# VHH binders against Putative pumilio homolog 16 (APUM16): the designs that were tried, part 30

Target 1, 332 residues: Putative pumilio homolog 16 (APUM16), of Arabidopsis thaliana (Mouse-ear cress) (q9fie9)
Amino acid sequence: MANNNSFSMSTMFNTIQEILNEEPLTVPSPPSRGGYSLFHIRKAEMDIQRIFNFMTGSEDLKDDISVLDTGTLMWMASLMTSDCDYFMVITTNKNGSKTLQKLMGMSDDMDVFFFEAIMRLFIHVMTDKYASYVTIQGMRVFQQDKRELMYDQILRYACFLAGDQYGCIALNEIITDLDDPYYRDQLLDIVANNALLLSNDAYGNFVVQHVLKLRDSRCTRNIADKLCGYCVELSFKKYGSYIVERLLEAGDVPMATVVLDLLACKTEMLIRLARSEYGNFVVCKALELTNEILTADLFYGLVNRLMPYRHLLHRSPRSKIATILDSMSVPN
Short names: E, the ipSAE of ESMFold2; O, the ipSAE of OpenDDE; V2, 0.75 times the mean of E and O plus 0.25 times the DockQ between their complexes.

## First folded at step 18 (VHH; framework vhh_7nfr_2)

Design g12 (from p04 with Y32H; at its last look DockQ between E and O 0.01; V2 from the best seeds 0.00; counts 0 for: pae O 9.8 > 2, grease 24.4 > 24.2, placed apart)
Fold by ESMFold2, look of step 18:
Structure g12 (fold): chain B 332 residues (1-332), chain A 124 residues (1-124)
Amino acid sequence: as target 1 above (332 residues)
Amino acid sequence: QVQLQESGGGLVQPGGSLRLSCAASGFTFDDHWMHWVRQAPGEGREWVSSINWYDDSTYYADSVKGRFTIARDNVKNTLYLLMDSLKSDDTAVYYCAARYYPDDYEHFRYYDYWGQGTQVTVSS
């Protein structure tokens, strides 16, 4: 299911990077001499250059957008969205993105231009550092029928976006803002069903982290189920250990899933994990959370495996597992 | 080689001001949230302030809100902390830190890069 063929993914990433790094369009000078046709061509190109300068300029050097008449705003929206290069140059600029977000929601007719440009360029916009926030703003302010079409695209590309360095951030913002249960539950299900792939991904792990913070019990249990058998492996990693710790804290079933994974590995591996840079925190949290009357079997399972190695655990600086074992009252 | 190097610390009287700087290299500065974290003698680490990269929104601990200002210069790859109205309980080592995707500012374990720290002492 996961595509390990790096050629196709590398080509896609290179194409996206080329778009992001293109030089801005140059606008030719107005004709000093020339026909009417040449003047109108150069006037339109001069007009887009003025729009570029306005949209991408510093906020402290721009006039208030509210002083522009509706005809001027409609003309600007039409021209800046008339060409994909124009739109991308504006929206991939930090100030251009901010300025465009202010224009969005002012007029349903103007929003049609922005919506159509976003949908035409959906992947390019959603994987860009700044342009993705234009899409997020559209999902906040566009009419419902446009927002539903955008949700459909988010669902379609969710796993691809989750694996992208900027797409994962944008996807998380959308997950935070999404209050429609139909789309929210479907998006959470896609993330949970792909939790193993995403948790091992350089950027997808941030999406798994984010949905766990929502404290949606069904999604969290689905994630725990998909990660069953992999919690030890994840716990050696900085962000994998974060995910496992959140599962430990998420309720009886996710906690049991994690602790049973810890107990299922060989003692040598459990001790290696308990002494590792990130895994020691997972083991420590598991001990703390299972040290209750109703989870005593899990607690004793861990203690009995760790106790013979208490002297080695004391040699691990900043780990508190050894002190927990020394000071813990074992209820049984 | 990733480096975060703080400077601008020193001794200052109560009510005084300081500006801390943090020079960053070896990573993509403008893809990271930047943070100031401090540690007073004998205390644990305390989150002070953060600034994102996408809209430059700033966040402050209640103990410093209104007195400290965080700022970043993505051209110079430099983070700043402008500290005004300093109090004796602001005495600490101040660390510059970077994080790609923050969840909670006080989850220090998950920060990606840390500086060596610069001492700020507010006394008599």
Scores: ipSAE 0.648, ipTM 0.839, lowest interface PAE 1.7, mean pLDDT 85
Fold by OpenDDE, look of step 18:
Structure g12 (fold): chain B 332 residues (1-332), chain A 124 residues (1-124)
Amino acid sequence: as target 1 above (332 residues)
Amino acid sequence: QVQLQESGGGLVQPGGSLRLSCAASGFTFDDHWMHWVRQAPGEGREWVSSINWYDDSTYYADSVKGRFTIARDNVKNTLYLLMDSLKSDDTAVYYCAARYYPDDYEHFRYYDYWGQGTQVTVSS
């Protein structure tokens, strides 16, 4: 019984919905906010609008943050994070996001407020163009315990984030910035395990490409394994072709995996691929790399299969493949 | 049910020879590419050799070229790997694999079947 785990996007969405419907882990009640009430009364001069204007104002305000006393900053942080909507309005603003990032890391006490807000709105923040950078900054400046909790969330929603227009960018940045091999490897494993799904996604493919560019041998190999047998299909697609090209460049094993898929398909399919809009680049690269780096047998295997159809390949505009084949036909 | 069963592995001295066999069942053997892949301890899977189904053309990794010979018997549904001049670096679990390309060109999907592997150890 071949478990056709048709990992349909629908199953992923359903799983995410199920996860979202699970009762939020009872975050221990923050210590009784009793002490912050007194600070609210005395510095009442900055209303919500003033804080918003301050946070979203022009970059020239960078100097103004340095002039604010710690108490005022703490109060501002508390107020900004007291309401989720208010926090989102600030964080989704380009300048607000930048200002917030500057405030982060100034004190551990303030960071607690920012951390809690980010965690409460984690998906919303991570899927926003500017707010996602706040999370990235948190991953850089927060204490280890907070970062670990954030990593757990990132891991939990990694596939979802990878498929999001802005989440994919944030995820790539996080992957790049990760110094902890434990969490980095887990993220890479998630990407690799879902490589086929992500490669077929409009945004997920960027994550796969990014990860391949990191040249992590283990991850690259895992991706190659997952995409084995699918390289021809992927090569017909715009984003898929990019991934396959990256695999070809990633080393001998990934290259061999791709080339073997090309060799294993029917001749008609191979010719179609070689003449296709995106597949022609894949086939060309495969020829180039097998000639220069890999086994002569794989190269000649491709050449022998393509050579009888050279005339068809010459009709294709910009066919480098035909040129390569022609060079092979010249009797030394 | 698709089944690939490797046999013929064992302990051999450097310079020695082994013959691996892979018995295939549950699929059309003569229309599939057949492959040998190996995995050394702590290493990833490495492609070793392939043989096509249409003209029995053979392909080899550079590391084994000139030393190994892949062959198939379509009557017996058996894949072979003749390994000569074995080296310590050839120590690995050797897997038989089958690859299928469907006739449906619109929904190209290439399927892989794998055996359980057979241990080859080359040691003095």
Scores: ipSAE 0.015, ipTM 0.248, lowest interface PAE 9.8, mean pLDDT 83
ESMFold2 (binder alone), look of step 18: mean pLDDT 83; pTM 0.845

Design g13 (from p04 with Y105H; at its last look DockQ between E and O 0.58; V2 from the best seeds 0.66)
Fold by ESMFold2, look of step 18:
Structure g13 (fold): chain B 332 residues (1-332), chain A 124 residues (1-124)
Amino acid sequence: as target 1 above (332 residues)
Amino acid sequence: QVQLQESGGGLVQPGGSLRLSCAASGFTFDDYWMHWVRQAPGEGREWVSSINWYDDSTYYADSVKGRFTIARDNVKNTLYLLMDSLKSDDTAVYYCAARYYPDDHEHFRYYDYWGQGTQVTVSS
């Protein structure tokens, strides 16, 4: 019952009342050739359109979901998840995703429908910008046995998701929420073991960035180990330089790994890095962090390699390296 | 060709209001976090406000909380900043910016797209 005179509240109210108040269909006389089945299919299609309108409607115009009875909610959950297309249309809609998240956790019986739909469509859900948040909500509110099966799928597809435009964001949300050390440590190990591949990926680098921000000492050391020998290459890149700077800040072992990589490359390469758009910040941070008595050998290792070329480093805009070097030796 | 074009800046008296707009084109606007960043003459950049794409949650620097409101219109691909109770300290060039993955708001070198800026001057 669409009413063009008041499209907001009255249309939604009438749709809900029609769902709640529909009389059961009478069983027709047996048709000679089976028309009975087509009638039930058409009713379900009409009902799913009403559910689409309700689920994807604006939050501002939606009634309080908690006033609907459990039978109505169970019927909605069953119908929404009865077809892959129905579920995906709802969950890939911004409002549909938010509304579904509100329904999740209300009933373990309803959650079975949502869980089965998510698992059947796992990759499609996890690589969608809005539907992935339905999975994230499930990991917050589903019973433990369901959550464990979902984490098993996350572990299986972690690298694929990390390389996806939307999957990387969803994976980072899951990493943030993950409290169970068994699954958390495995997920962090997968990211760390693939750190070089991910750090060079258009979207995977965001996952490496995120796990470094967790300040997990074991994960950070594992990342440093995997990136050993590649820190100069990464430091030429926008997001690679971010990752290398975070390793420099993370403690003595990751810092030493990075600085030793810088010292191990040819002087021509180090100077190119120090003059580059992003690498100059890495070299500068390495100088700043090693300028201490306990790391004096690393500091002077860098200074001694850079000092003969300070005239070239003065030509690098916005670089602080030349200023640091000038304070160490008066130009003669 | 990515474009972020700010407008709505100008001269305003202390206590006054301005509304900044930023028209976006050349990228998928609703996949990005959108930001306002300002820079006073002779000073560094200062993050002002951000709005995400998935639930439109808003974030503000302490210096502007309660006075500024950020909003986005994904149909018009437009970012807004409503500035109320303006102070002389708000005088700056205001930049619209886009970032795919949120991080420390002050890591400006990792922002993806920048506008050319619009001048806001709070002066009697």
Scores: ipSAE 0.632, ipTM 0.834, lowest interface PAE 1.7, mean pLDDT 84
Fold by OpenDDE, look of step 19:
Structure g13 (fold): chain B 332 residues (1-332), chain A 124 residues (1-124)
Amino acid sequence: as target 1 above (332 residues)
Amino acid sequence: QVQLQESGGGLVQPGGSLRLSCAASGFTFDDYWMHWVRQAPGEGREWVSSINWYDDSTYYADSVKGRFTIARDNVKNTLYLLMDSLKSDDTAVYYCAARYYPDDHEHFRYYDYWGQGTQVTVSS
């Protein structure tokens, strides 16, 4: 009675929600608003609006950044990051995010403010369409110590980010930009170890695809190992089929893994796959790539299984498989 | 339901100009890379142009570079292709396509959505 502990993504989401529902560290209440004269409050409000307008305004206004003195920029950075909501409003804005990215790296002192804000709102920032690019920029321009701390957070939430609509994109960019083998390998390991889960996820599959495109032999092999026995099922799915195709193209070992799955499945399933919307491409690619001297056994294995059913394959609008089979001279 | 509807095609003389439009519905338009792909009679599909959703960066095939301009309006959920200095070789059915995750532009299988296409004929 194999307790199929279906690690329900729902449990991971619930755990993350529990983590997110953990009471925001009581940011010490801003000092009691007591003594700021109405004038100071109005000035501050005006400043907040001005900064917002500046940050979210059209690129034409960005020429003004070069005119701003370092002190003013520092003040702006401080003010933008003084409130989490305010920071989020700016960073989630398309133009605001871009402007912020331009400000990042201009000064180490300024970067401290941005870093701290990103870290406080790490998941929120990384799962936002535009704000995630701020983190990506931080990973490019921040000092090493800050980047390392950010990497730790990325590692911690890698699977969650991979399954997020925008987080997956950000994660892929970060993986691509990584110059530290230690962190890169760890991320690749996380992806590989969770390859089956991610491959079946609406967004996680993009991370698996991306990692396979990097052509890291170790990672690719690990992914192939994790997907062994599941390639046929994945091939019926749109993005799953892409992953399987990438595996076929990745080298002899991953290719063999896929083909062996195709050879091990029931004949009915193989024929169904060959005729399916997405699976036909996988089967076709498998035939094409195995049609070499060194992999002839795999090729003929596929051909022999498919050949008796070639008449069914000719009825498919996508007859490339049938064409390949027809080209095979039955050895008299 | 996802829909991409091309329009603006027609007959034009060599050296003329056309503006194609693609109206998108049924998906989050501003999350997708948008593409133009064309297919001439008896020929395979050819990538023409792409535009990014994030920074509106544009890409063109060498055959159309300097003559065509791709643009998008995220408010209207519309993709455009301005075609100038049209040549006979530009005669084709032009398709609008969408892709969520960026990949090689020439891998047409990986596009998520396709329009029905609009005919462009350049003839004297």
Scores: ipSAE 0.810, ipTM 0.909, lowest interface PAE 0.7, mean pLDDT 89
ESMFold2 (binder alone), look of step 18: mean pLDDT 84; pTM 0.858
OpenDDE, look of step 18: ipSAE 0.793; ipTM 0.900
ESMFold2, look of step 19: ipSAE 0.568; ipTM 0.792
ESMFold2 (binder alone), look of step 19: mean pLDDT 84; pTM 0.856

Design g14 (from p04 with H107E Y113H; at its last look DockQ between E and O 0.55; V2 from the best seeds 0.62)
Fold by ESMFold2, look of step 18:
Formats: sequence, C-alpha cells, structure tokens
Structure g14 (fold): chain B 332 residues (1-332), chain A 124 residues (1-124)
Amino acid sequence: as target 1 above (332 residues)
Amino acid sequence: QVQLQESGGGLVQPGGSLRLSCAASGFTFDDYWMHWVRQAPGEGREWVSSINWYDDSTYYADSVKGRFTIARDNVKNTLYLLMDSLKSDDTAVYYCAARYYPDDYEEFRYYDHWGQGTQVTVSS
C-alpha cells in the first residue's frame, strides 16, 4: 500500500536523483604508479554515471544499442542491476524504462539480471508509472520458468495492484497479454471474486471494466454473480454504470441478473435510476435488449413498472426511455 | 479545481493552418490521456485525436489523418492541435478533454474533464 509514497522509497529516489544531477566528472590526468587505486575508483564512478546518461538519454537509443557488443551490454546489465537504487533510478525514468525494454530479450543470460532485479523490487516496480512497463516487457520476452514465477507474484498481489493508480494500468496490460489458461483463469477468478470491492474502488473499477472487455463468458458470469443485488447502486455511478451495461450485453445470464435486480428494487428507486445521469442508459439498454419474444417477461416487467411514470420520464432530456414507452401498447 | 482552457481558434481560409492550445490545471496532467473532440453546428460530437501519457503515441480520426498533429508539453501542462490543410468540413467547436483510462474514444460520457471549447471556422 502506498509504495509510490514510501518514506524509504522516496528517500532512496531523492538520494539517487541528487547523485544523478551532479555535473559529469571530467577525465582525470593519467596517474603515476602510486595513484593506481584512485584512478580505478574514479573510473568506476564514471562507468555508472555513463550508464545512467546512456540509459536515460532523450534520443532514440535503438541505433546506439545496435553498435554495442554483447560483452559491453552484459557489463551494463550487471552494473545497473547491481544496486536496487541504480535499477530504480533507471526504470522510473521515462527514457530509462524504454531503453531497458529494448535490451530485454536480447540475451537469456542478460535477462537473468533484469529478472532478479524485478523480483527483488516487484511491488515498487509494478506500482511505478514507467518501471511497471519493464515488468510487462519481461512477461513478453523472458523464458517460461521466469514468467511463471512472475505470474505467481501477480496472482498474490492482484487486488493490491488493482487498487493502485499505476498498478491498475500495469495489471490490465498483463491481463491483455496473458495467454496461459492456467494463470489467466486464476487471475480472472481473483478479479471476479472481488468484483464488488473493485467496482467501487477509484482504480479497481478499471480492472473490472478491462476483464469484461475480454468477453470471457465464464469470468463475466462470475462477475454478474458477485454483483447480483448491487446493480442498481452501481448504475448511479459513472463507471459502475459502464460495468452494468457491459453485463447487460454479455449474454442471457448476465443480462437476466441485471434486469432482475432492476425489477427487485422499489418503483420509486427504479424511476430515480431511469431519470439519473448514468442510470437512464442502463434502463434504456435493458429495455432494448429484453425486447424479444424469448425475454418478453423481463421486458414487460420493466414496461409495467415504468409506464405509469411516463410523463415524468418525458421531462428527462437525457433519456430515450419515454420514446420507447410511447411506442408500446400496454393493456390497462 | 480542474480547468481545461482552449485557445487559438478563429476564422481561416480553406487550405490554411491553425494551432490550438489547451492549458490544463487542477489535476496531474501527466497521468491522463489527452484528447481533441469537435462538434459542428447541429451535429453530434466527433472524436478528433488522442495522445497517451506513457510513450506519447498519437491517434487520429480518419477524417483528419495526415492533416492534424496532436502534441503535449508536460512541462507547460499544455495540449496542442496543429491543424493544416483546413477544409470547410473542419468548421466546429473544438474541445480539449482528459480521460484516465480510455476504452473507446466515442463514449464521451466517460471522459473525466472537458474544456469549454474554441471555435474554428473555415470559409472563403
């Protein structure tokens, strides 16, 4: 929780940023024999500073990477991952993240360094705006055994990541890329089992939205089951209404779950929903989707509840519901 | 408090150019996708262009591809639209908008922040 604002994390970043902002060291005069140790210490300081400048540079580094030999790249990978602070300074920089992503996948031996650094810092990386894309790239290019260990961590922290401002975006990218049904089904089940909590969260709602876009029928039914009894409450809310509309569109069972929730509430509440900023779209979609012979009981259930208030619904300029009701003939 | 303020609109001849600006305040500009949306007289809103925050990838409606360029300046918290080769069909009010996690660009009710718009008129 709050890994982006950790005192330990922020203290590390401030210290590293101060070092990074120092003026570049000049090339020293060649030392005499007695100055050998000072020369090697200064060379090491210049080496890490040169790596920082290279990795975080604003230019397209694709051509720069292509001129470096494998030995140099391996040395760079080893040094930049040798210290957690070095790794985080590079990966939390927009250009550093992009450059590191280009290095990943070039060599399985080099990838070991990146994998170990990511795993040591998993939560810090996954909740960072730019560093999280380094992890996403690793999921795309690392060997299967490494990817499996990373998926285990994602499953462990899924709800925490979903509630984070950057973690929710990163988690959604991973969900998009995830092809392995063993891990995919488990991750989707975690999201679905926590769907009510996530749907009401400032960032978690984006994860629920995202998994519904996958149109996985099993996951969608599970979400509908967990949101059963809460669809009216959600439909008053901007992103809650999005989620409910996606359930309505997702097949007979999720649609029926939503419509039965609408029918179960008091008529006063249903009319308030039908006249509300976001809920009117939910009620309208429910009418449109149930207007078939096989769902006529649901359709006329809604019409019978709404029709006595048609004149109030005409005063709601956001909504097509009154127009739909006008086209109906309802006996008595 | 959140504000998006457009400027740079005006009257221009067909084939001409304009640059629109949108000054942002009251939210973390760097965390949002930024968008241009336009509305011609008597028409519905039409998505024009978007730019993300993480790699600055740009997206354009077919009607403006090759003629319009979207850009953002995260130091100045400003969104731009460079409009070249303007046609009479480009006449509209142009809105700056922000969305945290866009799904599709045409669902305008889910946009998080809107500007008040600036008029662009293309006529001889």
Scores: ipSAE 0.641, ipTM 0.837, lowest interface PAE 1.7, mean pLDDT 85
Fold by OpenDDE, look of step 18:
Structure g14 (fold): chain B 332 residues (1-332), chain A 124 residues (1-124)
Amino acid sequence: as target 1 above (332 residues)
Amino acid sequence: QVQLQESGGGLVQPGGSLRLSCAASGFTFDDYWMHWVRQAPGEGREWVSSINWYDDSTYYADSVKGRFTIARDNVKNTLYLLMDSLKSDDTAVYYCAARYYPDDYEEFRYYDHWGQGTQVTVSS
């Protein structure tokens, strides 16, 4: 009785939270808060609020960044990144995130502060609606060594990020921006290897779809392989059907993989799929593509299986399938 | 319940202007790309315009570029389409749509939410 430990995404989230709580990267302790007089603390507090207001203020105020001297910017960067909570408050703010992105890349010295902050809060930043764009910007403007370290983190948490509401978007952006084949291929491999899991996930499916759109032959093939035998099941689902459609469009091999799954399933299942809310589009696309591509055997295979049930398919209000079948029934 | 409700359509003369609105409810409006799609009588659906939720970047079909302006108000959960220099060819039912993922905005099947549409008629 093989305990099918259904790898719950929730368990993965919990485990990652536990890991994030354990190893604080020993960022060199800010110089010992020596005896800063209450006055200095108040001034610092005032400065913190000013910086916050500046960072989170309206875009109109951001034109002022260009007027700030390098020293001031460096000080601001240092202060913003001196406290993780403070950094998060800024980065999770829509305007704050945007302002921060503008500051990034202005100076390598400044970028060190931002990089360190991002790395300390990597998962938190990557799974936040606005903060994730800060990381994306870092991946664009940071020096190569810093980017590589960030890639390592992305790879480490790729599946987790893929399943996150905002992480999936960030991940897709990063995948798109990746110029390094080494990291790109690894990330694609992770997505491909987990294609079935991600395809069944509310957010992960976007990553799979995105990767398929890249038309990387190796990755596409790998995804097709992983989804082989599951295409029918996926096609009944909203997002799954999108993935299967992308596979159909991805090339001959992925198309064949999908069509073969359609042909291999029970006739009742195929008809059910053809009449289903989402599956009808998959079946329709399969027919269309196999008809266009001289894969006569696959096309006629589908047609022959569907034709006896044409009357059922006509009852479906949106069924292009019936139309296709009707066109085949006309005795030349 | 998710709702997208278009308004602002009507009859206008060629060269005229209209402002469409789409009121959104029942979902996190700020997380979605918003789109305008139109369908003329006897024709298929045509993508008109899209707007990003993050940076408010806007995209337009060539047929409406320079004449239409898409905008959003995240506080009001409302999408807008300003239509200037209207032509007879702009006559259509205009639909508001929402999509979580930005890719392939021309693929209408992948839109998550649709409005009921508002009729725009450009006629002399």
Scores: ipSAE 0.651, ipTM 0.842, lowest interface PAE 0.9, mean pLDDT 88
ESMFold2 (binder alone), look of step 18: mean pLDDT 83; pTM 0.846

Design g15 (from p04 with P102S; at its last look DockQ between E and O 0.01; V2 from the best seeds 0.00; counts 0 for: pae O 5.1 > 2, grease 26 > 24.2, placed apart)
Fold by ESMFold2, look of step 18:
Structure g15 (fold): chain B 332 residues (1-332), chain A 124 residues (1-124)
Amino acid sequence: as target 1 above (332 residues)
Amino acid sequence: QVQLQESGGGLVQPGGSLRLSCAASGFTFDDYWMHWVRQAPGEGREWVSSINWYDDSTYYADSVKGRFTIARDNVKNTLYLLMDSLKSDDTAVYYCAARYYSDDYEHFRYYDYWGQGTQVTVSS
């Protein structure tokens, strides 16, 4: 019934924190020191070492994979996913990730092994530099029923992933590739509904920027609505200023929303913003983009507020705003 | 502290070759897209080339495609630009730059780290 829209952020963070605090995965010790059981353990360890060397070897391994028969590939898939440590050692390796991506989609029966391993280790995979691309490949090549379950997990953890150093990149790749409008719209809505939280996050800002560049009108409007009243505060900050600039560029309605927010603050604050490290770029872009026929009221709203303080803006080494003002004729 | 230090620039005749290097320190080089950006005298900055961190895919501006090769060495934390078949309009200061996520190569203020640049001059 309820989807990620009803999911509490505190509940999500508690669940994620519990996963991250688990003990590291370990390779199990041999279970026996006698009889043929030691031989079987040594053979299994030799088999996995051979698979590890094959999977993580040269980046040019893809030609070798294409000549292997399906029985050999099935055996490899079964063994490398039989233990969480085996799977993670392979997929967190740059070459291992690339090689596994080539195996995915070759056989639906093999893909069951990969799917189950990914889902068991979802947070660990999605927050890893290379393993996350295995999940991205699964989203491209797995059967629809598997992909739908993966989308459900993406939606559940979207905000956590957006705030993760590697998760934000993987999430953006998934957003780019997502062709199912039901899941795409839900994911865009989650990003937009959390836009204020994400916009000044060291990693979340990249996700907000990415969805703004998609030029989805509904998502862009939702983001503008969520950030309304905060654009001045955001524009003083490095990542916040990038989001406000992207919003200014996203269309006439989002641009108007930002400019009206700038005009709503007192003149002293607007001048401080125009002279600031990051805010000067926002004010300059707002002037440049509103200097058109249909937006003349917004443009002159800004000019009229800034013009009396032109001398202060000239003294600022960071801004071309004074140059723009000097080139204007402004009726009083 | 973060440092990007370019080297290998110089004076070369048209049709010649140069190899630029950029030594990186103070950040996790392997997590960043790496870029070359150039600035000719009296002009704005122009994106030249980029290389990602995950599969080393390379990207080039049309003006240099087929003539320049970007490469990275994650062991030495070094970015390279091999420049072949140089022309007079390749004359510029070449900057090494890093960006955590590369969505748009042309918004240079979104780049996280910049080198000081190395001069490349192609003269007849």
Scores: ipSAE 0.556, ipTM 0.794, lowest interface PAE 2.2, mean pLDDT 84
Fold by OpenDDE, look of step 18:
Structure g15 (fold): chain B 332 residues (1-332), chain A 124 residues (1-124)
Amino acid sequence: as target 1 above (332 residues)
Amino acid sequence: QVQLQESGGGLVQPGGSLRLSCAASGFTFDDYWMHWVRQAPGEGREWVSSINWYDDSTYYADSVKGRFTIARDNVKNTLYLLMDSLKSDDTAVYYCAARYYSDDYEHFRYYDYWGQGTQVTVSS
């Protein structure tokens, strides 16, 4: 009884919703706001709208940040992060995001406000086109303890983020920027462990592709292992075919894994794949990459299976496969 | 210890014939793809021929097709290359190679073993 646990994206979303519905860990009450009262009185001239305009204004105004005293900046940071909606309006704005990124790292005290806001709105920020860059910047400039907490959140929601239109981009950037092997490896493991799911996803496939491009031998191998037996199926699909092509390019072991899957399937299926919209590129690439000395067995394995059906492959206007096969046919 | 030992090389005149042998030991010969590869002086390695483990299908480079015959004896753990109609261009060190593909899908691996090679010289 093969428990076909069809890991449907819907189940993942439901599980994430369940996790999100779990009572927020009682973040210790921020220290009593008592000290902010005095700063509020003297610089009362900047209202919420002025701050918004300043933050979302043209790049020319960014030079003005250098003119602001530390107290004013601290007050601004406090005000911007005092309300989640207000913070989101600023961070989701293209210019607001950029300005915020510039403010981040100027002071550890200021960074506390930004960190807390990001953590409260972590998924919302990470799945936004511009706000996600604020998190990325935080990962660059925040103190180590804050970055570690952010990493924990990223790890927790890595699959969810990978499947999001903007989250996948942010995740890729974070993976690229990570200097800490511990967290990087964990993220790579998550991607590898979920490679099949992500390869079938419209956005997740970009994360898998990105990770494969990093040429991490351990991760690449893990991905190949997870996709073993599924390469033919993936190759029929648009995004899946891209993953399979990347695997073919990733090294000898991943290449062999893919080619062996191609060789293991029924001949009818292989021919169908070779003639398919996306699969033809996979088969072609497989032939091209196996045409080497030590992989000649794999190459000729493919050629031998495809050769009897060369006439069918010639009918495909864009098929380089037929050309390759023709080159192998010794004129009797 | 895995060992591949080539033999049968030597000097032969153009148009002559040679039979190379590769004796395998230390591994399950029946589960391996077997290959002949050659390397001429100053040139890279060139694939010559392959034989699979499951149905003994044979494959040849275009340069040797119709002249060379690869065969295996699983009882003797020996790979053969029959070379007929030898040409000067066939002069090279001939290597025997074995490749194993793991059948464990969870831990896919392949392994290569190489012999030391045997010299074949075709000269008038």
Scores: ipSAE 0.022, ipTM 0.372, lowest interface PAE 5.1, mean pLDDT 84
ESMFold2 (binder alone), look of step 18: mean pLDDT 84; pTM 0.858

